# VHH binders against Adducin-related protein C1289.14, part 26

Target 1, 324 residues: Adducin-related protein C1289.14, of Schizosaccharomyces pombe (q7lky2)
Amino acid sequence: MLSKKFTPLSLKNAAKCINNSLRSTYAITGVNLTRGLATNSKVDPKTYAPKPEFSSIAVREMLRKSCLHEFTDEEVATRIELAAAYRLFGLEHWNENILNHLTAKVEEPDGTASFLINPYGLRYGEITASSLIKVDEDGNIKHPGVTGDVFGINRAGYVIHSAIHRARPDVKSIMHNHYPYAAGVSCVKHGFLELAQTSHQSGPVTYHDYHGIVVDKGEQKSLAEDIANKDILILRNHGIITAAESVGAAYYLMYQFLAATEIQTHASANALGDMNNLFIPNNKLVEKTFDVTREKHFSGAKYGIKELSAYMRLLDDLDSSYRT
Key: E = the ipSAE of ESMFold2; O = the ipSAE of OpenDDE; V2 = 0.75 times the mean of E and O plus 0.25 times the DockQ between their complexes.

## First folded at step 18 (VHH; framework vhh_7ocj_1)

Design hh3 (from gg3 with Y105D D110Y; at its last look DockQ between E and O 0.73; V2 from the best seeds 0.00; counts 0 for: pae E 2.6 > 2)
Fold by ESMFold2, look of step 18:
Structure hh3 (fold): chain B 324 residues (1-324), chain A 124 residues (1-124)
Amino acid sequence: as target 1 above (324 residues)
Amino acid sequence: QVQLVESGGGLVQAGGSLRLSCAASGFKFDWYAMGWYRQAPGKQRELVAAIYRSGYTRYGDFVKGRFTISRGNAKNTVYLQMNSLSVEDTAVYYCAAGHEVLFEDLRSGYFDYWGQGTQVTVSS
């Protein structure tokens, strides 16, 4: 479930701030809010930003627009789902400011694949379906979304996603973060342990060694080899990746796995430094739980679909603007 | 049908080397930590080495750096490279599969699968 630390109070406060900014735009006339750095305008305390094009007013105006009419029904649905996932990551505080990324694959009418990713400069809570940038496999922008070229994409962050999408045609969505409990597990040699029922939906996890922030062509190949045909890649000393056949599946797998790493952290601490103090699950039960939850549609729908749908209703109650 | 089949045992002179293999079939190999135990005549079965799904390894105290465990997930096989063998290493060596925690505690009877063993005999 969503972290209680995101609470409706937090969202209510953010909405009030945005509304106050909109009111200030009606009071400000004759100023150029979106022109380049070379302006002679006086500083307006209500609208100032380090660059006018990054201001709350300029960004909010772009995000109010929709470009969804330009896309196929499949792409529109994918954009809405991915935007929802960004909003949910923000509510859970699974994001690191603007730095991490979620991607989803879209099949173009001509049969080629394209990929959706966030504009590099928007918070996850600002993402809308129309704000998502569409790129080709190499990261070249095919459609900039409603923010245009103001933010672009984080090319370094996209390379990890591209490497996996290229190797895994079955994967529609890839999600990454540095959630502290998962990052903590990425730092221990014994790795992820199957300790509780929550853990058993992950399947066998895979590992990739830390090579720094920049991913060269050799590391792209090893990333693909390391994740193989699995759904979870632990990036040692870094974070984790989920890769799945739908946005909902990638999101819900992330939800379950992050919770499992938190459980492992608490269980390990409660074991008082002695693994013999742990009750461990039967491995046959671990395999069975995975089969039931991931393969046999225990929930009554494909993995992640019902769960994403439920949380989209939560978002609609709080702020449905991700659908724009 | 689940099988763990050890091979590579035999007679070797002290100071020599052997490489044991354990071929696994009939279960989801990459869901398990793997390990080697040994049992000499009149002695209790003891941990030789374990390798976790993460690649992390543990060794019995008597190994003292002489043995190396590895696994090939593509071949569903776990290996034990044994160097600098001595007569005290003479035993039947068994392959085991189970949860990682079982290789760190005294509950070795809870392993999901055991092999039939392979004899290692070190002569002087």
Scores: ipSAE 0.494, ipTM 0.798, lowest interface PAE 2.6, mean pLDDT 84
Fold by OpenDDE, look of step 18:
Structure hh3 (fold): chain B 324 residues (1-324), chain A 124 residues (1-124)
Amino acid sequence: as target 1 above (324 residues)
Amino acid sequence: QVQLVESGGGLVQAGGSLRLSCAASGFKFDWYAMGWYRQAPGKQRELVAAIYRSGYTRYGDFVKGRFTISRGNAKNTVYLQMNSLSVEDTAVYYCAAGHEVLFEDLRSGYFDYWGQGTQVTVSS
């Protein structure tokens, strides 16, 4: 009975792969991406992509550009923060491939609200401040950024964000993912359980029933009703949404909540299928912890500001291109 | 001050219906699962119904589809609709607030808050 020693897969190896790829300054000679010529040209293994417009060469060229000079300082700041959040999601592997969305509200000079969203096709690790697409509340592109003309947006995903943004004027940023632990919580009847101190910081959660991929007007209304005044919405059989007053707050809420779902998963596993094996904290203590961390500005700054700032510094050390 | 105030109890004939209400105040309602317990004379307190924050509902085995627990539109209220009542349903019914895990035990657990109870009497 050969005891297969589960060698702990050392997390160390994931960091090495990111560093080496950035330095190849391939002098992108001006490949005139002329549109139409189906030139029977022999596939170049070095540059081939299923679609030329999505090639490494094409995407890198787009991302070298900056359009930040076209926006207000406030918008520029929001773009940089949101881009940072995307990069952090990527770094933490919170995103499901290219499918998830983070949005941030921008106030236009005329007083109307616009929203920033990711190009549908970029890896989160590729997102820059200038790559973010500006849309109106209906998802119409107001400014494509440097990549939006090529990639566009995921309109289906934006419908959910739009519904919440409309219902919650106090919310500046919405973040959505399908992180496995959180999605797991969304698939169980008892839902999210505040089992550890980490979970006490995220606050109360709400739930929304799964209605499929298509969000109609009725579902938008129900989403608005379900989220109410809460900052965390669990989409059953789907994933998680955080909604907050800043990009930093939304990011940190996501961090806290996802960590909490991991803890819940581990605790549940360790309970060996018996809930009676769990230490359940007193809800009064949970409430107290929440009040201290969220209402009393425990960190000495607004919620999420120090946390996002700290990890922006990390990103600067790794790859500061998100700022462009 | 934290309060759970039950209402809607009383005397009803077998086969009749009652709707119990529990009005909660003095605590953050959104943090709690809610439930109804009952205790008959000489018997242990037992779970009648629970509603988790997720909306999941649980019922005692004796309920057999006769009762429905729900959260009301009114702020911080939980209801128990009881149909097809029998003499065996005679008990003091208590509203409780606590963690979802506490409702996994069909017996009375260590809940954060309890109501004073409302008497339900079913006559033959």
Scores: ipSAE 0.568, ipTM 0.800, lowest interface PAE 1.0, mean pLDDT 88
ESMFold2 (binder alone), look of step 18: mean pLDDT 83; pTM 0.854

Design hh4 (from gg3 with G26E; at its last look DockQ between E and O 0.02; V2 from the best seeds 0.00; counts 0 for: pae O 14.4 > 2, unsure alone 63.4 < 65, placed apart)
Fold by ESMFold2, look of step 18:
Structure hh4 (fold): chain B 324 residues (1-324), chain A 124 residues (1-124)
Amino acid sequence: as target 1 above (324 residues)
Amino acid sequence: QVQLVESGGGLVQAGGSLRLSCAASEFKFDWYAMGWYRQAPGKQRELVAAIYRSGYTRYGDFVKGRFTISRGNAKNTVYLQMNSLSVEDTAVYYCAAGHEVLFEYLRSGDFDYWGQGTQVTVSS
């Protein structure tokens, strides 16, 4: 694979065009600045968007392109897997619109680590392997992907991921959302409860207190301390994080845990306000259920591999464009 | 096979303090809520304190802020710091492990594990 120099699009982004050109006129629109100025005063119902660079036409053109030839085979595989995970989150409605984030670690040829994350402005259903933005540990963009500088990353959202990636070199992928059932469980003092077989397959859960939307260095340290060496962190009054050694493992752990929080919500509601109405499992059986399902010979593959693979085939049947 | 071992009991003067410990083995401590019950002769076993995996704590009404439960998951140990002890606190103290919901009951439940107990005797 040949490393290609990224060349800026002519007249790309109104702010960038203004700075780069320094012409006697002001450029205030996207890649088609002359179309957005003076000569077009009417809204076209078929093509209108609040900003031209966010339009269906503009975004589809960017997403049609591939930059995968610029990356190692390992990074390309990771990009495809993470893009698949984004598509699956979107299908399940596990995300809040364009918010929340999934990350995956990529080892650079020089031995340093980089991280992949979604462009801040794409629906999860629009993510492709080439659209993923590569950042360093601090969130500085190393490769913007095919959307260029149109969207960037949500820096506030990335901080939680970077705190854990720094503390956990063994973790390849971190996934976060505010799924209502998980967020609801994060709001109750008793926390997550082992109520049904699905619940028991998630494993040990850890907790982190809510400190607001801004994550400073002190909270970054406490995030790392709170998750410790575990794979699930409940963010009180917020949401949840899964952290695992592969994209497939992080994805499938999220799948199981979100289902478990929904079960808890329904079971608690159906208990008629009285915990005596619940059948409480014996914790010895809970441990056994987890150990059996995580036993290395149970499924014939590492945790999450078959499960992600099966759902990648579903995506291929529906729309394989995540692979671009 | 003993899975819970209490220690730290003994004889103490009224107004004094004791720290009970309960060491767990032979099960996955991180999967359990932990607690302390006590039983005086002729009385039913009653909840003293519980601590959930989430860190949420619950105390019996008679505790009135005098006791503090904590857990060290790295050491598989649950602790009960007992301050301002009175003669009424004299009892055998038992460690219990089980599902969080079982500690919502006022009386003991069907816990997975119980310790053998440690005697606490508070003298006037």
Scores: ipSAE 0.502, ipTM 0.805, lowest interface PAE 2.5, mean pLDDT 84
Fold by OpenDDE, look of step 18:
Structure hh4 (fold): chain B 324 residues (1-324), chain A 124 residues (1-124)
Amino acid sequence: as target 1 above (324 residues)
Amino acid sequence: QVQLVESGGGLVQAGGSLRLSCAASEFKFDWYAMGWYRQAPGKQRELVAAIYRSGYTRYGDFVKGRFTISRGNAKNTVYLQMNSLSVEDTAVYYCAAGHEVLFEYLRSGDFDYWGQGTQVTVSS
């Protein structure tokens, strides 16, 4: 019964007072000294950049900053791992210039998912944990990091990741590149061939047809359908995607797959254009290798954890700035 | 060949609870999702619950918080705790592994592995 009438308190009053006085008219004859001295600012060859905000000086200054104190320990860890992955991609030259994307899901305190992505304009070798931009499912920036206000994100690229993240809640990290050997595989009808032991460790692959650079809602659905429960998606005439339960897993999966595509390329070349010159393992052998390397946790840790950790140590020896 | 073996089915009174268990003989547990489906007589097979590698869970709309899917301590085991059972929950319950991530519809071709099913009967 009890109709408790929450009476909306009337915050009326206090607009009154400070009226009055001193309009003193000092007609300061504003000498329009706007002679804009066109300071012919001579281009400094040492510091010049096509855009000052993208200069070495400006970017370095931004990257010296850390915003990690603003995030949970879990997010900080994810940021560091993802930044490491970016640096590793750079070292291996897996990325196409400043293009491509690696994303990682982070759980917000309210239980919602956010995603980390690179600033569109940094070299992969410049990426730090604090430089990563946090976005929502639609690609809206939730936190710009230390560089996001300047660089922003590649929304077109993120749409692909977003579609897969939505379809695959089990996936924490998605990595995408156009590595030439993998892209080459994406351009042939027979696709990926599991020719060597390296290829047997990565698991099954799936394919998505090329529809151009525009990803509409229909294409998002198609991407979701095509990736299904697989962790490797070959985008025909485009590139490769790895999707996995951790940054380390996604990274190592990418490593394995790319290595396999290199092997395929070399083997194909050595086959002199004749498939009959290739030794093609049977599916049973492939499955056995996969079972040993993945199902049985052959490494003694979760997939990709030792591998990422090892190369994080390498990064620490080379340049530990990715951690900040 | 990988086999899924279900257990824990049986007769229970309305309002009661039942715990189903599924054990895989040789399962790529770190690669595939595992789940429970059910099929009542004359009805289509439908998703009850699924669990992903990450531990993410999905439930059918009819579950409404009554059921919980979880992984066992033993590798390659999945449990379905069913509480507040009703007569409408009477069905054969199937364990599945390696099925498609979308879980929108169930087709035989969408799954890599199926159990034989366990009968769950809820009496009024």
Scores: ipSAE 0.000, ipTM 0.224, lowest interface PAE 14.4, mean pLDDT 84
ESMFold2 (binder alone), look of step 18: mean pLDDT 79; pTM 0.826

## First folded at step 19 (VHH; framework vhh_7ocj_1)

Design ii1 (from hh3 with L106K; at its last fold request DockQ between E and O 0.65; V2 from the best seeds 0.00; counts 0 for: pae E 2.6 > 2)
Fold by ESMFold2, look of step 19:
Structure ii1 (fold): chain B 324 residues (1-324), chain A 124 residues (1-124)
Amino acid sequence: as target 1 above (324 residues)
Amino acid sequence: QVQLVESGGGLVQAGGSLRLSCAASGFKFDWYAMGWYRQAPGKQRELVAAIYRSGYTRYGDFVKGRFTISRGNAKNTVYLQMNSLSVEDTAVYYCAAGHEVLFEDKRSGYFDYWGQGTQVTVSS
């Protein structure tokens, strides 16, 4: 439960280290520079970036802009929800730097589908509703968002999402990560086990074999076949995907399933690696719990709606800029 | 109404082959690991083969590579291909459904569902 959280104090310590290094470098040289003797360059500690267009100043200027007025109410709502999900993944440390992706489908006025995805180069904590890039099914940019001059999409990462969106018109949102407990479960032959009540919301889990980092046409077809009509796909030796009818449902299913994989990991360790030491649930009660929570909407709203709403209020208390 | 219906049993000569099928209905097939047990007269039921929802398979030690379990989730059916049969394979073969952990104890378990069994008789 500890050590994965991002804190502002850790960033302040890093900034102090960088600043002291710059001062030490100049002190070591001890050189008096004169006009025209050598090139005069000076690193500004407050603004330095490896490339100016990637700097904090440049990126923050882009992210202050809004393009939401350009979109339908449905797309604006979807952008806000997906941006919230990105921020929540960042807070939970479910992201792997900038590489993984969350997508959400929007219906265009002409009835066709488009998809929202993060700009490649932004942290999940930087995502705003206006920063999301809109692509067609093939990943061609239809609207670049407010950072489109600088950041595009990771096309290789989008391929997995597009394969599933093509096969599943009922799915609005697809979420993926490599969370260590889920990735660990993806590496064991017996697979995911329903062991505790938290686990019982997942429903039947599906599996897809690891084919390497490059996803070709054959793997796209097998991804679609493997997920079938289910909500959770375990990517063996890789990670997991949730696919659901709403952003809230995909998010909350991820929340519950990641917790379930952590429970399985702890239970297996406490059983000393011997499955005969496990108490297992009655399967009929597992099915009942799933029916109550997922099919009967135990909360009084469709799965994930109240839960995402509650966490959006958390985000609003912390930093509401995802709504921009 | 839950049913596990075995078929494909019968009389076969030693060295021959049989394919058993177990058709499942009345429950959510995708929620269960599936397996085959057998029971000869005077013996306890013993695990022949299991297939987990993940595709992982387990076999009883006596199988020695002769049998193969598979499942067709679209048809709600589990299969047991039995090759190189000997008289020691004569038994009633039962289909079972349950949690994966129950198949880790090869000798028994509290399974949610059992079939009625199909007789396999191997003649010398």
Scores: ipSAE 0.528, ipTM 0.814, lowest interface PAE 2.3, mean pLDDT 84
Fold by OpenDDE, fold request of step 23:
Structure ii1 (fold): chain B 324 residues (1-324), chain A 124 residues (1-124)
Amino acid sequence: as target 1 above (324 residues)
Amino acid sequence: QVQLVESGGGLVQAGGSLRLSCAASGFKFDWYAMGWYRQAPGKQRELVAAIYRSGYTRYGDFVKGRFTISRGNAKNTVYLQMNSLSVEDTAVYYCAAGHEVLFEDKRSGYFDYWGQGTQVTVSS
């Protein structure tokens, strides 16, 4: 029964030694994982464009520039007039989106002819004198203007203009569009009809058969033959062309002809499909009206000069940037 | 002076051919559609063929593909090629100039200019 008194050994002294050392300053080298925030180039909703070079910012920057100091006074004048015509077409919605073309001939110092045309991709409302592209007869860019390097030209469209310019040295400006009323006239067998005073001012028209969007050399020849000495060419199932001695003349001719095609459209509709319901003017009257309004310079100036000038003043009031 | 001068008429045997010509002068040809009418003895004048400024052509019902109207290479001339002629085609043929719409049946009397006519006689 031996009660062995297990003596409680003295747990005293173990306090001391834990003091000193281990302040091992774990310099947590904060690996600044500068995660290169891949600046996920977030699309900026304010400036985004499907193609950056065609963005509002890019285009505006281009259009702020002027290259007019590089050209003769005559070319500068032509550029300004043609730019005005583009703006006016835009205001009237005569153009099909960014398509169609207005051209003007420029005489180079060496006596050769160059031609001005729009950059393919600008709205007509964006066209400036400096934005117009200078090309040779084959459509090669001689001077890109301030936008031509980015937008280029519509070569297919220019071929029509080139063919006519070559055939008609008397023509300075050619304008083409697909205005619906005019295109409508191009789709009917009887063609354009002299129905109203406005119609008579346009003058005689000629016709060309539709060969598609691509104009080959054969078609160029036929275009030249078909236009002959006329100022208005109706491209069947396509659109219309005005050709004239000045930008102003081509513009005003376009105005009158398009108005005439609208009149024809309305008159035809009101005639209920029966041509016998139309009041037909005497052709003597048609001739007389044309002679008075076109041949005798009814306005007191050359055809189209007062008209273009008046609407250039309108453009100046609205947005004079076309002059740059 | 405005003139439409027809030529090429004459005597031809049935089954034969004639080519009529109309030479226009004294007016601006570019404003006018052109056409041919005919009038047989005791009959009303009737449209034979018309050609519009657009190049559109129309023919009387009796033509049945036998005749062709065209504008010539000569300035201000219109032609009527008549093939497979019959005795029934005997008539005075007239050239007319006017607005396109006047070549519609109801307006045949309102042309601006008429030729004097050329006699076509087809013998059996």
Scores: ipSAE 0.739, ipTM 0.878, lowest interface PAE 0.6, mean pLDDT 90
ESMFold2 (binder alone), look of step 19: mean pLDDT 82; pTM 0.838
OpenDDE, look of step 19: ipSAE 0.675; ipTM 0.838
ESMFold2, fold request of step 23: ipSAE 0.478, 0.399, 0.323; ipTM 0.794, 0.754, 0.720
ESMFold2 (binder alone), fold request of step 23: mean pLDDT 82, 82, 81; pTM 0.838, 0.835, 0.831
OpenDDE, fold request of step 23: ipSAE 0.699, 0.650; ipTM 0.853, 0.835

Design ii2 (from hh3 with G55D L106T; at its last look DockQ between E and O 0.67; V2 from the best seeds 0.00; counts 0 for: pae E 2.3 > 2, unsure alone 63.6 < 65)
Fold by OpenDDE, look of step 19:
Structure ii2 (fold): chain B 324 residues (1-324), chain A 124 residues (1-124)
Amino acid sequence: as target 1 above (324 residues)
Amino acid sequence: QVQLVESGGGLVQAGGSLRLSCAASGFKFDWYAMGWYRQAPGKQRELVAAIYRSDYTRYGDFVKGRFTISRGNAKNTVYLQMNSLSVEDTAVYYCAAGHEVLFEDTRSGYFDYWGQGTQVTVSS
């Protein structure tokens, strides 16, 4: 029903003629000669880097910091061991410049797995426990460490590690490089040959046809299938991977295998292209050597533990900064 | 006990096919390259095919694409698919396990393990 009357209140137009006294403020256009101080930032020859964030000064400043207080004791230990492994790779020149990767699995408080990997841009000799980047299975950064915000990770390289970590829950650490002798072995059809005692200690190897830098989901599956239960994976025309239950084991396995590939190379060269000039060891002896050295814990400790520890002491004598 | 057990041999007509199998047991299979040899009456044992741990394969000159060596899905098994068989292929076929470098025209006995052999007879 009811017709409520919209009364049109006549808001009066009070046109107050505010007398715009045109104060001709002669805006003295002060030509602010903003002399574009072309900060000709003169290149300082002492500090110059192609990118300032990658300069010696910047990187050293980052590496002075420690974030170890943020992690569990177990993770701290793993970080230190992995950092040591990186330093050792650098010391031995096993790495290809700033490329390659060593990873280690860490267990989070919630029971999930994370992985430690190097910042992509640090020399292996610069890597510290705090510089290592924590990532999830997909390579997303969970913790950048002290340098990860600047350097990031090599995701392409991590995909290989991720595939293996997913397939091998027994594996804690994976190490990859392109060491020339090992890469050479990866380029020949007969592959790795256990020609000497050193060669007998590394264990069985498996092979993968690696089809370049881009690893898709299909290739990840094939990697998982190819590595199976083996701890050494030869990526054809590429390089080598060691996968093991500890950082020390992965490191020492790499040591053994690389040494073996050097021996193979030298023996092959000395054979003058004729395999009949080689003394080929009986495979039974190879197996026996492997069993003694690996299965029976010949060293009195788990594989790689004494070996890594010994060389950690070396690093301590040379430069203990990897621990921070 | 180490065993290499061959199977799949028999009588086949010329132009026919056979698939030989070798089941390996009693040793660490992952340490060995595998191969097939054959020995015809009055002839020397000769390499038919080899598969290395790297999965590289090699064949005797007489094979000419007719035979294929492969590893099976079953653990510790190697196969020899033989197609287009001829009377000249009649022989005892032996499975062998050994080092990759030994799978050359090497004298019988340098290999670590041998099967007992399986007879393949191709009739005209």
Scores: ipSAE 0.533, ipTM 0.788, lowest interface PAE 1.1, mean pLDDT 88
Fold by ESMFold2, look of step 19:
Structure ii2 (fold): chain B 324 residues (1-324), chain A 124 residues (1-124)
Amino acid sequence: as target 1 above (324 residues)
Amino acid sequence: QVQLVESGGGLVQAGGSLRLSCAASGFKFDWYAMGWYRQAPGKQRELVAAIYRSDYTRYGDFVKGRFTISRGNAKNTVYLQMNSLSVEDTAVYYCAAGHEVLFEDTRSGYFDYWGQGTQVTVSS
């Protein structure tokens, strides 16, 4: 290409290229030779990643592997269910990028508890049963899964989960997000309102005040106290947590509650800023609806079983790799 | 059997304080907002204070910062701390349970549960 060049002196032999002095072989090879040789010196547009171990090729190789043969049948089942929940959160856009987390408890053969969580660096849509990292209560890795030695866990994100798991031995799975309608409800003083049938499956909701993104020991204690024995905790100015006795229950409770917060948002807007414009459900009917759907198993199975099963079939139709 | 049992009423000098309690039983306390209404002779019943399940509070205009409502879910009890009492606060005080929206005053007759009331008498 013929473009402008600046040179105080004439150039001999134009080299049949751009006549700006844009390339020098000595400058490339003379500087940073040892550092350039120790790292990638040429960018391949098809394979580039900010770090080679995070590349599509490297991650694809790890995610093809299975480590499920190393675990008990109960842990394998839990890993598949939690991986499904991650995939479903991704499909629903209930995740914030890679930053939030879902956990599930696994009982070890010696009676102690371990916890499964996503590798910090995978999209929810990439999670497989074998990619889940197993940690102890303190977040120390007990089994890295097929990718965990590259990514590890988000320890700051795990702290909220461990605080609740310590306080609630009955809870198998904890799920958290900042879905806009739920985060919006967390920002209003009146809180969550029982307005429609969808809302009535949640049961009593509890609240925890915002203390910043770092959770110290005092906040961990108050977090555990605030959730008490309930299934739903609203983190004021933050988001929500569901905590339940199974992965399916935690997932479907999240599904129903997020829908309920969207309903509340629309109902409040349609009420023209006056809560007296709302039709209010009979509280006895609210309690009855909860009893029928959650405790009497109106669906014919425990809460979350049919629901997670149906959505796992959706995942299988789309991409069954979460089962790896 | 549902019960809302008020206590802590009585006779007090103007400028004094009282603490009312309402013990709830026979229903799922965590499912309800709670509040206090009062009724003086010849007057309509009026909202004193409400506390939502979220712990959000609202007060009747006449309270003017003198009263504080709180709830203890572990004890199934709602409290009303009344300070700087005046003769105009003389009334029967009733505990109520219902949906949060009902404490916006337009639907006060629809509350699910009412207590029997406790007399508060403020002498000049």
Scores: ipSAE 0.523, ipTM 0.805, lowest interface PAE 2.3, mean pLDDT 83
ESMFold2 (binder alone), look of step 19: mean pLDDT 80; pTM 0.828

